# VH-VL binders against Protein phosphatase PHLPP-like protein (phlp-2): the designs that were tried, part 8

Target 1, 227 residues: Protein phosphatase PHLPP-like protein (phlp-2), of Caenorhabditis elegans (q09564r761to987)
Amino acid sequence: QIGVSGSRGMKNKQCIRQVRVENTFGFIDGGSNSYMSSSICRFMTSYLKENVSMDIRSILLRCHCELGEEGERLGASVMIIRVHEKRLEIASTGTMSAAIARNQKLKMIINGRYEIDDDEYSRIREAHGFVDEENRINGVIGSSRQIGHFSTFPVVLPTHSYRNIQLNEQIEGLIVGNNMIWNMLSIDDLNSTFHNNRSPIVVAKKIQDQLQSYDYGGNSNILVLRR

## First folded at step 4 (VH-VL)

Design a14 (framework fv_necitumumab)
Fold by ESMFold2-Fast, scan of step 4:
Structure a14 (fold): chain C 227 residues (1-227), chain A 122 residues (1-122), chain B 107 residues (1-107)
Amino acid sequence: as target 1 above (227 residues)
Amino acid sequence: QVQLQESGPGLVKPSQTLSLTCTVSGGSISSGDYYWSWIRQPPGKGLEWIGYIYYSGSTDYNPSLKSRVTMSVDTSKNQFSLKVNSVTAADTAVYYCARDLYDYGEYAFDIWGQGTLVTVSS
Amino acid sequence: EIVMTQSPATLSLSPGERATLSCRASQSVSSYLAWYQQKPGQAPRLLIYDASNRATGIPARFSGSGSGTDFTLTISSLEPEDFAVYYCQQYSNWPLTFGGGTKAEIK
């Protein structure tokens, strides 16, 4: 079972896109640029239909290569999830996060929102970039690892995280969302919503409603998977 | 206001290349705010999306036409163009250029040219 | 490709009547659905996008509803200028596809 809920703010562009082809799901967050997310969504949908057996890491890298001239100064976060009978694959770059529900607890498995460590800071600095007090790269870029931003190479890298998770009886599902969800809602609140509601559609909707209770009017996208 | 105007030949012979140009006025292609598309409509039939182009030259085409179509953009003239190779009678249609409404990630077409009828006949 | 099916092919009504037009997608398009009006000899005109959002300048009598695979365009009270062909279009998946159209004609 799959539950999806998302919203663009009343006055805001929709910069987050979702793709589904068979058992493969894609999420694209273009940050402040809806053209970037739309362009990648178009490419990913077409590419997945033509390349059903392609490794999801390769698909993610192809998204980087297909950005064209827009990728020189713009970028995006991309997460690709492929569901198998006995395993779950996730490939991600950028600021989106994912948490797995197991044994009544929600645990982060992809974390797009964390402090730049000393090694990453040194790498960025050696590449002639800088990190500000909000962990933005060169004062404007939300993550040091995302597709695009060709002009900053090697400050921003299209390196991905990859997880291959064995599905067993203890795994109840998955929550995927953009930075807004993880910054505004606590992991405990998300865990309670997930485990107190059996329907993934209801879980996704309740998380969306919780965001609205904080007067949030911006873009959000959340996917809930249930086994 | 923004206006789009198609121009090109009204008659093309089978096996030749159809070439059409869309001129944009009241707005700038080079602003980067929109994608620009071609759509066609055979007489008495429905609409078929052909492809889009961005000011940078980035394109995507309908897979059914991908092997025969090419789009290009000339930002200095505020124009974008369509070429369809190896035409047949099935390519007889009114050809429209259109602007993609991208503000919310929509691929809806908010502004259209008046259309130009292209007949493929010997 | 996603196939869009519109029904009925022809809708015969009188001015003042309510028109209800249907559009079905062969697979879910979420809310990524637009409606267009086309009068003879003219280019299509955007009416509705994102299934239910009225485009700029479109009269309040036009409304859209639906999500997933089933969508409806409603004209609450037909005006003489509303007799035209209406097309739906999905933009959830590539390639972009249009329905076959519904012709609203006067009785």
Scores: ipSAE 0.000, ipTM 0.421, lowest interface PAE 17.5, mean pLDDT 80

Design a15 (framework fv_necitumumab)
Fold by ESMFold2-Fast, scan of step 4:
Structure a15 (fold): chain C 227 residues (1-227), chain A 122 residues (1-122), chain B 107 residues (1-107)
Amino acid sequence: as target 1 above (227 residues)
Amino acid sequence: QVQLQESGPGLVKPSQTLSLTCTVSGGSISSGDYYWSWIRQPPGKGLEWIGYIYYSGSTDYNPSLKSRVTMSVDTSKNQFSLKVNSVTAADTAVYYCARDLYDYGEYAFDIWGQGTLVTVSS
Amino acid sequence: EIVMTQSPATLSLSPGERATLSCRASQSVSSYLAWYQQKPGQAPRLLIYDASNRATGIPARFSGSGSGTDFTLTISSLEPEDFAVYYCQQHSNWPLTFGGGTKAEIK
């Protein structure tokens, strides 16, 4: 049982795309560029249909490699989720985060709000990049880890986080969202919404409604998986 | 104090089924607070995780062993068990049962049985 | 599966010296890493969980650090009872996997 909700906010176009092929789900956030997210969505959909059993980490890296010349200056956050009977796989790069629900609690399992620590800051500086006061790379790029941005390699790297989660009866589900959801709503608020509603579609919509109540004007994308 | 104790035959013939039981004392499997695992160690080698079971009977096994392994749980006796079928000399090992911390933010094997040596020989 | 690589295979030191043991994961395990101590003829004993948290009853001389793919277990001043085999283990991804072990032995 999966529910998905999204909003264009104040932007004229939705820059977030969703992919579903069998038990594999993809989420692509092109930031301010709807062309980039649409292009990646098209590639991922066709690639998954032809390579349905391909390792999701390989699919994510293939999306990076197939960006063409647009990838020189543009990029995207990508998260791929594969649902199995007893396992859940997630591969992610960029600013999307995921939390698992178990025993009336939410715990982050993918943290796209990665704070640039001293080691990452040193790596970026050694590669001749800069981190500004808003944690943007070279004043423009939202994450030091995402696909694309070939011209800034090795400042921006297409490295991914990967989780393979064992599922039991205490695991109630998963919440996935872009960075604005996690910045504007607390884990406690998300946990309350998840556990007070049985329908994943209703959970996703209520999270969207809460986000709007805080005068959020940007794009949002929420996936809720409920077991 | 929670303690785990392995029991079962120390000698199994090739092609037969290895059967072990872990008895939990000082705590309850039915509380649902933990996963329960089997881990083995061939003589002079490292540790290999075999699989876990939850009090509800939910299991998952190491893919390298999945075709030969089953686990079961008996909450009334506070025990969980391991069966490995079609054993060979490669299955000779010390077998440990262990409690898996499943709570928020932990995830380690915090309590282990003493281990039981199972030798596969004719 | 995630492959865990420990180095060195053998560490030869004297009591009172600092021991540093390394563990590398073939891909990120975040902070879901545990360290165990095993003495001959005994079951492993949990030392560190979640990369840096000391288990109950474990002496302060044991500490863990690292995240992602690179992890370290440090014993600030070796006691005679610390000479044992040490294993790292990831809990991030199924199947669960252990390192090959580092044997700490007296010089």
Scores: ipSAE 0.000, ipTM 0.461, lowest interface PAE 15.0, mean pLDDT 82

Design a16 (framework fv_necitumumab)
Fold by ESMFold2-Fast, scan of step 4:
Structure a16 (fold): chain C 227 residues (1-227), chain A 122 residues (1-122), chain B 107 residues (1-107)
Amino acid sequence: as target 1 above (227 residues)
Amino acid sequence: QVQLQESGPGLVKPSQTLSLTCTVSGGSISSGDYYWSWIRQPPGKGLEWIGYIYYSGSTDYNPSLKSRVTMSVDTSKNQFSLKVNSVTAADTAVYYCARDLYDYGEYAFDIWGQGTLVTVSS
Amino acid sequence: EIVMTQSPATLSLSPGERATLSCRASQSVSSYLAWYQQKPGQAPRLLIYDASNRATGIPARFSGSGSGTDFTLTISSLEPEDFAVYYCQQRDNWPLTFGGGTKAEIK
């Protein structure tokens, strides 16, 4: 029931990696730094193989704690998804997002922190950080919630969103992906693609094809779960 | 124009350590955009990835070889090296070094050395 | 580890014919799949990365397709210089793994 698709362009693109161990999927976006995403990918793959039943929130926090000196000034967005027969778990930090298909509609259930609300803005200011006109933290960092960036503590925090979703009869599936999907395609367009195609791999491929058709597509990691 | 060249002895005795060096020219090994890799190919067989190194010294090895393999980097000489301990006849292969492009549009071994044959024999 | 299976092991074709080479992964590798060409006595040469993108300098007769577990390399019209061994490689997960290769032989 699961379709996965990925793509990268030929210009300056983010370094994105995928991990799969049994029913657990990981998505890592190291921004412009391939070293960070590769290091996290290696750690997560090895750790999951040896700790297959470990809580996904703990795995995400371990990725933060295992960063070496590079974590002082570099960071990454991470999303971990575990698929069960009757439930779905998602843990996420950074700019990745997820939408659930229910009753012929898609609704966002995890929003990446590319837009900073009033409470988060106040927290950042109290920690003596700042948010610029492009929602960058301290002029350079893309999200206030992601792993790494030890030198900015407590401005950038490695906290995560967690959802545990019961898969009942109203739930038709899930789309998860990196920031570009949600910026380039409307929820209504994604909903149409999801419901007009039976196969989750076909849905994921069509979403990737739509991104490429706009010549802005860039890096994409897409997971589609369809019941 | 970046080029890679392998060097080391063509004959190694069983139980000894196989040591190879890759020299990078026309570009810097200290580039953050690349990992540097070793791949081997036994005569008449397919390709096997051995391991990576980043210019900071960070490595990852194929689990099938991890207990016997060490890689190192010398940024001042623009070189990286491979050591395989306790060699047997099964380690007889052509050894390639390669640039591992993971950033900015291409995810592959985009530049390879010419390869060096290492024979393990008494 | 992810096991890569290439078929057929050997293709016997004449110049001008179309070649179709298959590569299958034991689990999904998304689009993180590369194809390499190796001629006798030479190092491998990158042909295709990210399943369908031609590397710099690779002729248009080479194309790649596929996603997930099933991938294809197509040579639309074989030239004499195309008779070689072709390897697929998954780039999705550690350790990096290669297929066993497909040898394109002149008939």
Scores: ipSAE 0.000, ipTM 0.429, lowest interface PAE 16.5, mean pLDDT 81

Design a17 (framework fv_necitumumab)
Fold by ESMFold2-Fast, scan of step 4:
Structure a17 (fold): chain C 227 residues (1-227), chain A 122 residues (1-122), chain B 107 residues (1-107)
Amino acid sequence: as target 1 above (227 residues)
Amino acid sequence: QVQLQESGPGLVKPSQTLSLTCTVSGGSISSGDYYWSWIRQPPGKGLEWIGYIYYSGSTDYNPSLKSRVTMSVDTSKNQFSLKVNSVTAADTAVYYCARDLYDYGEYAFDIWGQGTLVTVSS
Amino acid sequence: EIVMTQSPATLSLSPGERATLSCRASQSVSSYLAWYQQKPGQAPRLLIYDASNRATGIPARFSGSGSGTDFTLTISSLEPEDFAVYYCQQRYNWPLTFGGGTKAEIK
């Protein structure tokens, strides 16, 4: 049995969307731009209904290519998850990460691009961009890899991370979230919350509560998939 | 220490079924932390992953071989087995069994059997 | 499937020299890459996992580096027992795939 839930933080960012079509799940974070988030979500939902067998990488890149002129200055982080009987596919661009639950343990399987390593820093500088002290691109963009931001090409790229992971009966589920979850909470705390609670909605809410207990009122976007 | 040992006939006729068994000693096959794999190597060539089995009986196979391959596990004997149907000369290889620390790609084949040569010839 | 390409096919060096072996993936495998050593008549032996971590019992002269599509196995100073065939393997996506191997030969 597979269940899905999500949670938002108490701050004023409203551009978080989730979509489900059959065995495919989408999680979209457009920051503070409700138009971009809604546009991408509507396109993805329509596209998935028409092309449910399409490679998830193609769906992700199609969203980038089909954005209108709004894509010149606006963008979004997108994660697509497709559940098969024996495999789990994940394609992600932007700041979201994912951890898989197995045998009372959690392990990161997708790391978001919110922290810029030396290679990425060099690429950005060679493309005539800059990274500030808070890891923002050109002082304003939250990730060097996400959909949209055409005007900054090739500083910001619509490239994705992709995993194709074998499933067995010990795999219990997945936690997907933005960078705040992974920075503020230990993997052990997340593991305890996941395994001590049956409902994925309850898991997501308890993670949100833990973030708030650190006096962190920021926006948090959580998706819990439970098998 | 954990050790793996392959066994089975060294000669198989074309069109017949190749059958091998791997015996695990020094540790239990009934662990959720490990998959158990078969890898083969034709003479003078490189390595090819065949498939894996989990102690529950769950399997996955290399798509190039999937239609001909079956694996099984016997947890009471601490063994797992490989069958390859409709063999041809292309199936002549040294066959290895291996323990697969499959932790979402972070680990590797950390323990290997010594290998057993299977020749497909009339 | 992810195709793994190793170069050179054969590397001819003398004991004491530094060996550099290359492995390239057809798509990003992040850091999910292992290296194995195989001597004639023997099973492969795990050297490196997760691109740069030495397996238990592997001498310090062996080191791995790289991420994404380009990976390197380095042997800082070749010992006589290091002349063998080396295989890289991606563990990022199923099916698991190996490179074609690099044979390290005495010059």
Scores: ipSAE 0.005, ipTM 0.509, lowest interface PAE 10.7, mean pLDDT 80

Design a22 (framework fv_necitumumab)
Fold by ESMFold2-Fast, scan of step 4:
Structure a22 (fold): chain C 227 residues (1-227), chain A 122 residues (1-122), chain B 107 residues (1-107)
Amino acid sequence: as target 1 above (227 residues)
Amino acid sequence: QVQLQESGPGLVKPSQTLSLTCTVSGGSISSGDYYWSWIRQPPGKGLEWIGYIYYSGSTDYNPSLKSRVTMSVDTSKNQFSLKVNSVTAADTAVYYCARDLYDYGEYAFDIWGQGTLVTVSS
Amino acid sequence: EIVMTQSPATLSLSPGERATLSCRASQSVYSYLAWYQQKPGQAPRLLIYDASNRATGIPARFSGSGSGTDFTLTISSLEPEDFAVYYCQQRSNWPLTFGGGTKAEIK
């Protein structure tokens, strides 16, 4: 059996949403705007219920297409996870990352922070966008690859990362979180917390407590899946 | 020093079942760190991954082969096997067994058997 | 499935020359790419894993580079024993897929 839990930061928690429909899980971060995360959450929940077997990449892109008028200026990070008996699918855009737990180790399998290398910087510049000193796009947007921000096209693209990972008896679960978790906590600390606690809810709560101990005032959202 | 060796009939008639066995020596198939795979190569063509098996009996297959493939493992004999049902001339190939080190994508087929040619012909 | 495209199909070079083999994925495979060498009548041999890590026992003249969708295998100074077909394989996504191969011929 698979256990599922999640935990949220104290600040702007309404901007972060989780979705669960059967074996598909959604993780949505609207940044500083609760409207976007709520809108995407409602759409994704309804869409998944009616299209439960649809490719998760298609679902993610459909979320982008269905944002409506607010999608012109607003956006979100989204990760969709589908658990199969023998495989795990993950599709992500924006700042969401995931690590898989196996044999007393955690390994990153989705790196959510889209790296702005020389090629990506050139692409943004050619599209008449700019990257500031904090790696924000056009001074405001947290990632060059996320849903929404229609008015900036083709500066911000709804490009996704996708993995299809094999599962076996050694695979114990995964941790999903926004970039704040991965920037503040070491993978060794996360690994210790995951393997020393069997309850996924307790794991998520302890990770949240660790973030708060560093006086981290930003948004955080944690999902822990455990077998 | 782990070695893999394929065995089975070199000729199979159309519509019959192709059966191959891979024997692992110098190491245990019951290791949790490895998947065990079959890969085939039609004459003059490239490599095609068929499927894998874990020592627990858990399997997964290339969808391009549809439901025609079954793999099994016998940990007491340190062997794993491949069956391909309803074969046609398109199944004529050299069949390799291989060990797959699995580390979240940082994996590779590090040890291969020598390969066995299977011809599907009347 | 992810489609892997290798170029050129055939590469003809003299001994001592630098060989550059290309592999392109239809979608990002990050760094989860392996290279194999297959000599006539033999099983494939692992050369490179995780795009740039040389497998144990592989000569230093072999090197891999690239990430995302574009990858290169380089042989810095081609030896007669390097006559072979080279295959790339993406390992990011099930099902595992191989490129069509590049045949290296020594002139």
Scores: ipSAE 0.473, ipTM 0.806, lowest interface PAE 3.0, mean pLDDT 85

Design a23 (framework fv_necitumumab)
Fold by ESMFold2-Fast, scan of step 4:
Structure a23 (fold): chain C 227 residues (1-227), chain A 122 residues (1-122), chain B 107 residues (1-107)
Amino acid sequence: as target 1 above (227 residues)
Amino acid sequence: QVQLQESGPGLVKPSQTLSLTCTVSGGSISSGDYYWSWIRQPPGKGLEWIGYIYYSGSTDYNPSLKSRVTMSVDTSKNQFSLKVNSVTAADTAVYYCARDLYDYGEYAFDIWGQGTLVTVSS
Amino acid sequence: EIVMTQSPATLSLSPGERATLSCRASQSVDSYLAWYQQKPGQAPRLLIYDASNRATGIPARFSGSGSGTDFTLTISSLEPEDFAVYYCQQRSNWPLTFGGGTKAEIK
């Protein structure tokens, strides 16, 4: 049995969407634009129902192609997770990260592109973009790799991270979330919360509460899957 | 400290089953932190991953070989084994067993056996 | 499967020289990339994991860099024992795949 739960900050409820079709899960963050997340959610739901066996990376690319006019200036972070009996597939673009819970430990398996390395910085500068002190692109964009932002091409690219991970009986679940949870909370704290609570809803809620305890006023989004 | 040692026949006839065993010493095979793998290398060529086994018996094989490969584990003997069915000259290679710390990016194949040459010939 | 391409196939250098070895993935593997060294008649030895972290006991002259699809192994000053074949391996996606290898030969 797999338990699924999500938790959102009060200010981001309309901009976060989740999709589930059979063993495939989608997590969509349109940032400040609820239309963008709703549009992608509707498209992804329909596409998955018609193409349940399609490669998840191809689905992500098609979401980019189907953004229409809004994609010129707006974008979204998208993560697609497909659960198999012995493997876990994740495809992600944007600022969302994922960690797997295994043997009472929590390990990152997808890192959102929050930190820009020297090569990526050089690429952005070569494309006439710029990176500020908070690692934002052109002062406003949270990741150099996400869907949309057509007008900034080739500064922002719709490339994705992809993992196809072997599962064993020690795998307890998955935490998916915005970069803020990984930066503000320690892995040890997240691990303790995950293993001390059986309900994925309770895990997500407690993580959100911990973020608020640090007087963090920004938006957060969390998805927890439990075996 | 942990050591892996391959054993098995060095010569196998075409169409027969190639059978190898890896013995683990200095550490337990019954560890949740490790998968145990077989990798092969034809003479003068590169490395090819064959498959994993976990101490519970769970396996995953390279799709290129999946129809011909079976792995098994014997935790009481601290051993794991490889069988390749219907061998041809293309299966001639040095076969390595390796410990795989597959902790989602932490390590790789950190300990290897010395390798055993298997020649497929009449 | 992810195809790993290493270049050059052979690198001819003298001791003391800097070696730069390239590895490219057909798809992004983030940082889940390992490098191995293999000397004649020996099993491969782990050098670098997670693209840039040296394995225990590996000399400081070995360094790894890169992310996504493009990776580099650098040996700052070749020692005689460094003339070997080097393999990259992606650890991101099943099935695990290796590059074709780069042979570092003494001139």
Scores: ipSAE 0.031, ipTM 0.637, lowest interface PAE 7.6, mean pLDDT 82

Design a24 (framework fv_necitumumab)
Fold by ESMFold2-Fast, scan of step 4:
Structure a24 (fold): chain C 227 residues (1-227), chain A 122 residues (1-122), chain B 107 residues (1-107)
Amino acid sequence: as target 1 above (227 residues)
Amino acid sequence: QVQLQESGPGLVKPSQTLSLTCTVSGGSISSGDYYWSWIRQPPGKGLEWIGYIYYSGSTDYNPSLKSRVTMSVDTSKNQFSLKVNSVTAADTAVYYCARDLYDYGEYAFDIWGQGTLVTVSS
Amino acid sequence: EIVMTQSPATLSLSPGERATLSCRASQDVSSYLAWYQQKPGQAPRLLIYDASNRATGIPARFSGSGSGTDFTLTISSLEPEDFAVYYCQQRSNWPLTFGGGTKAEIK
């Protein structure tokens, strides 16, 4: 069994959602659009309740297909995590990342697709898109890999990264967050916060407080899983 | 410096249990940084990962073999062992033990035993 | 499970020639890919980990490249001792899986 906690930014508008059905966790970041994140959250919750054993990659793709008309111009980052006794499955598209805590250390196991390498840049250009000097797609989109943005296909693709990794008794937990956390805080700082605090709620709040101390308002999505 | 050595009978009869032991020297099996794995190779064929064990006794097995395989560890002897139940001719292979750095994909099987041939025959 | 496909099954070359060995994964494995060398009667030996990093003691003529689903092991100039079977292994997803191997043999 794993304890769970999450934290969001100080804004009244909630563009970031979390969902849990049994051992499956969903994390949705709709950027500036709360409708997008809530719509995906409702669909994912309903779908998981009806089919708890469905492959998480298929769930992610179904979320993409069910966006309807809003998906033409809007999109979202989605990460789905399924926890087993001996394994951890993660499927992710967009800018969220995950790090696992083991033996007083944190190690990244999913990196968000925020940075664009030479191959990805060439693919985007070949598809008639462009990347600006701040690494935005067509000047506005934060990641070349996320659900939605149907009108930009094939510039933005709903492809996902997937991992299925082994767990042992020294695994202490998991930190999941959007790109704000990983860009502003070092792995060493996150590791110290995680291991100096036993409560996942306290860990999530302290990470949020650290982001605020850098005069960095806005929405942060932090989930801490503790074994 | 760290070395692994397999030991066990070279011949096993069909339907019996195959038992092998790996002895670790030059380093401790009680390290939290490593899993210890078994890999097998049928004559003239490729490599197949069987499973791992952690020094705490935690195991996971290849799904293709899970119903017949058990691993155990003895930290006082610096050893870990493999049992394969209900063997058939298809289990004839060279069996290797190996050290596996558990870092979520960053590394590999960096140290291997020399291998031990097990033939299943009446 | 992720299926690893190596090509060619056999590569016949002369000493001094450049060898290029291919490994393809059925799914994206990022950079979590290792290469092993096996000589007859011997255990496999680690050559490359994390797609492109040489293991300790491995000569500079061995190099790995690639990411995602397509990977290459290159031997810049074959030495007599390099004629062996080479296996790739994905380390991204459980269960761990190996390719079928490429045998490098003297022409």
Scores: ipSAE 0.409, ipTM 0.777, lowest interface PAE 3.6, mean pLDDT 84

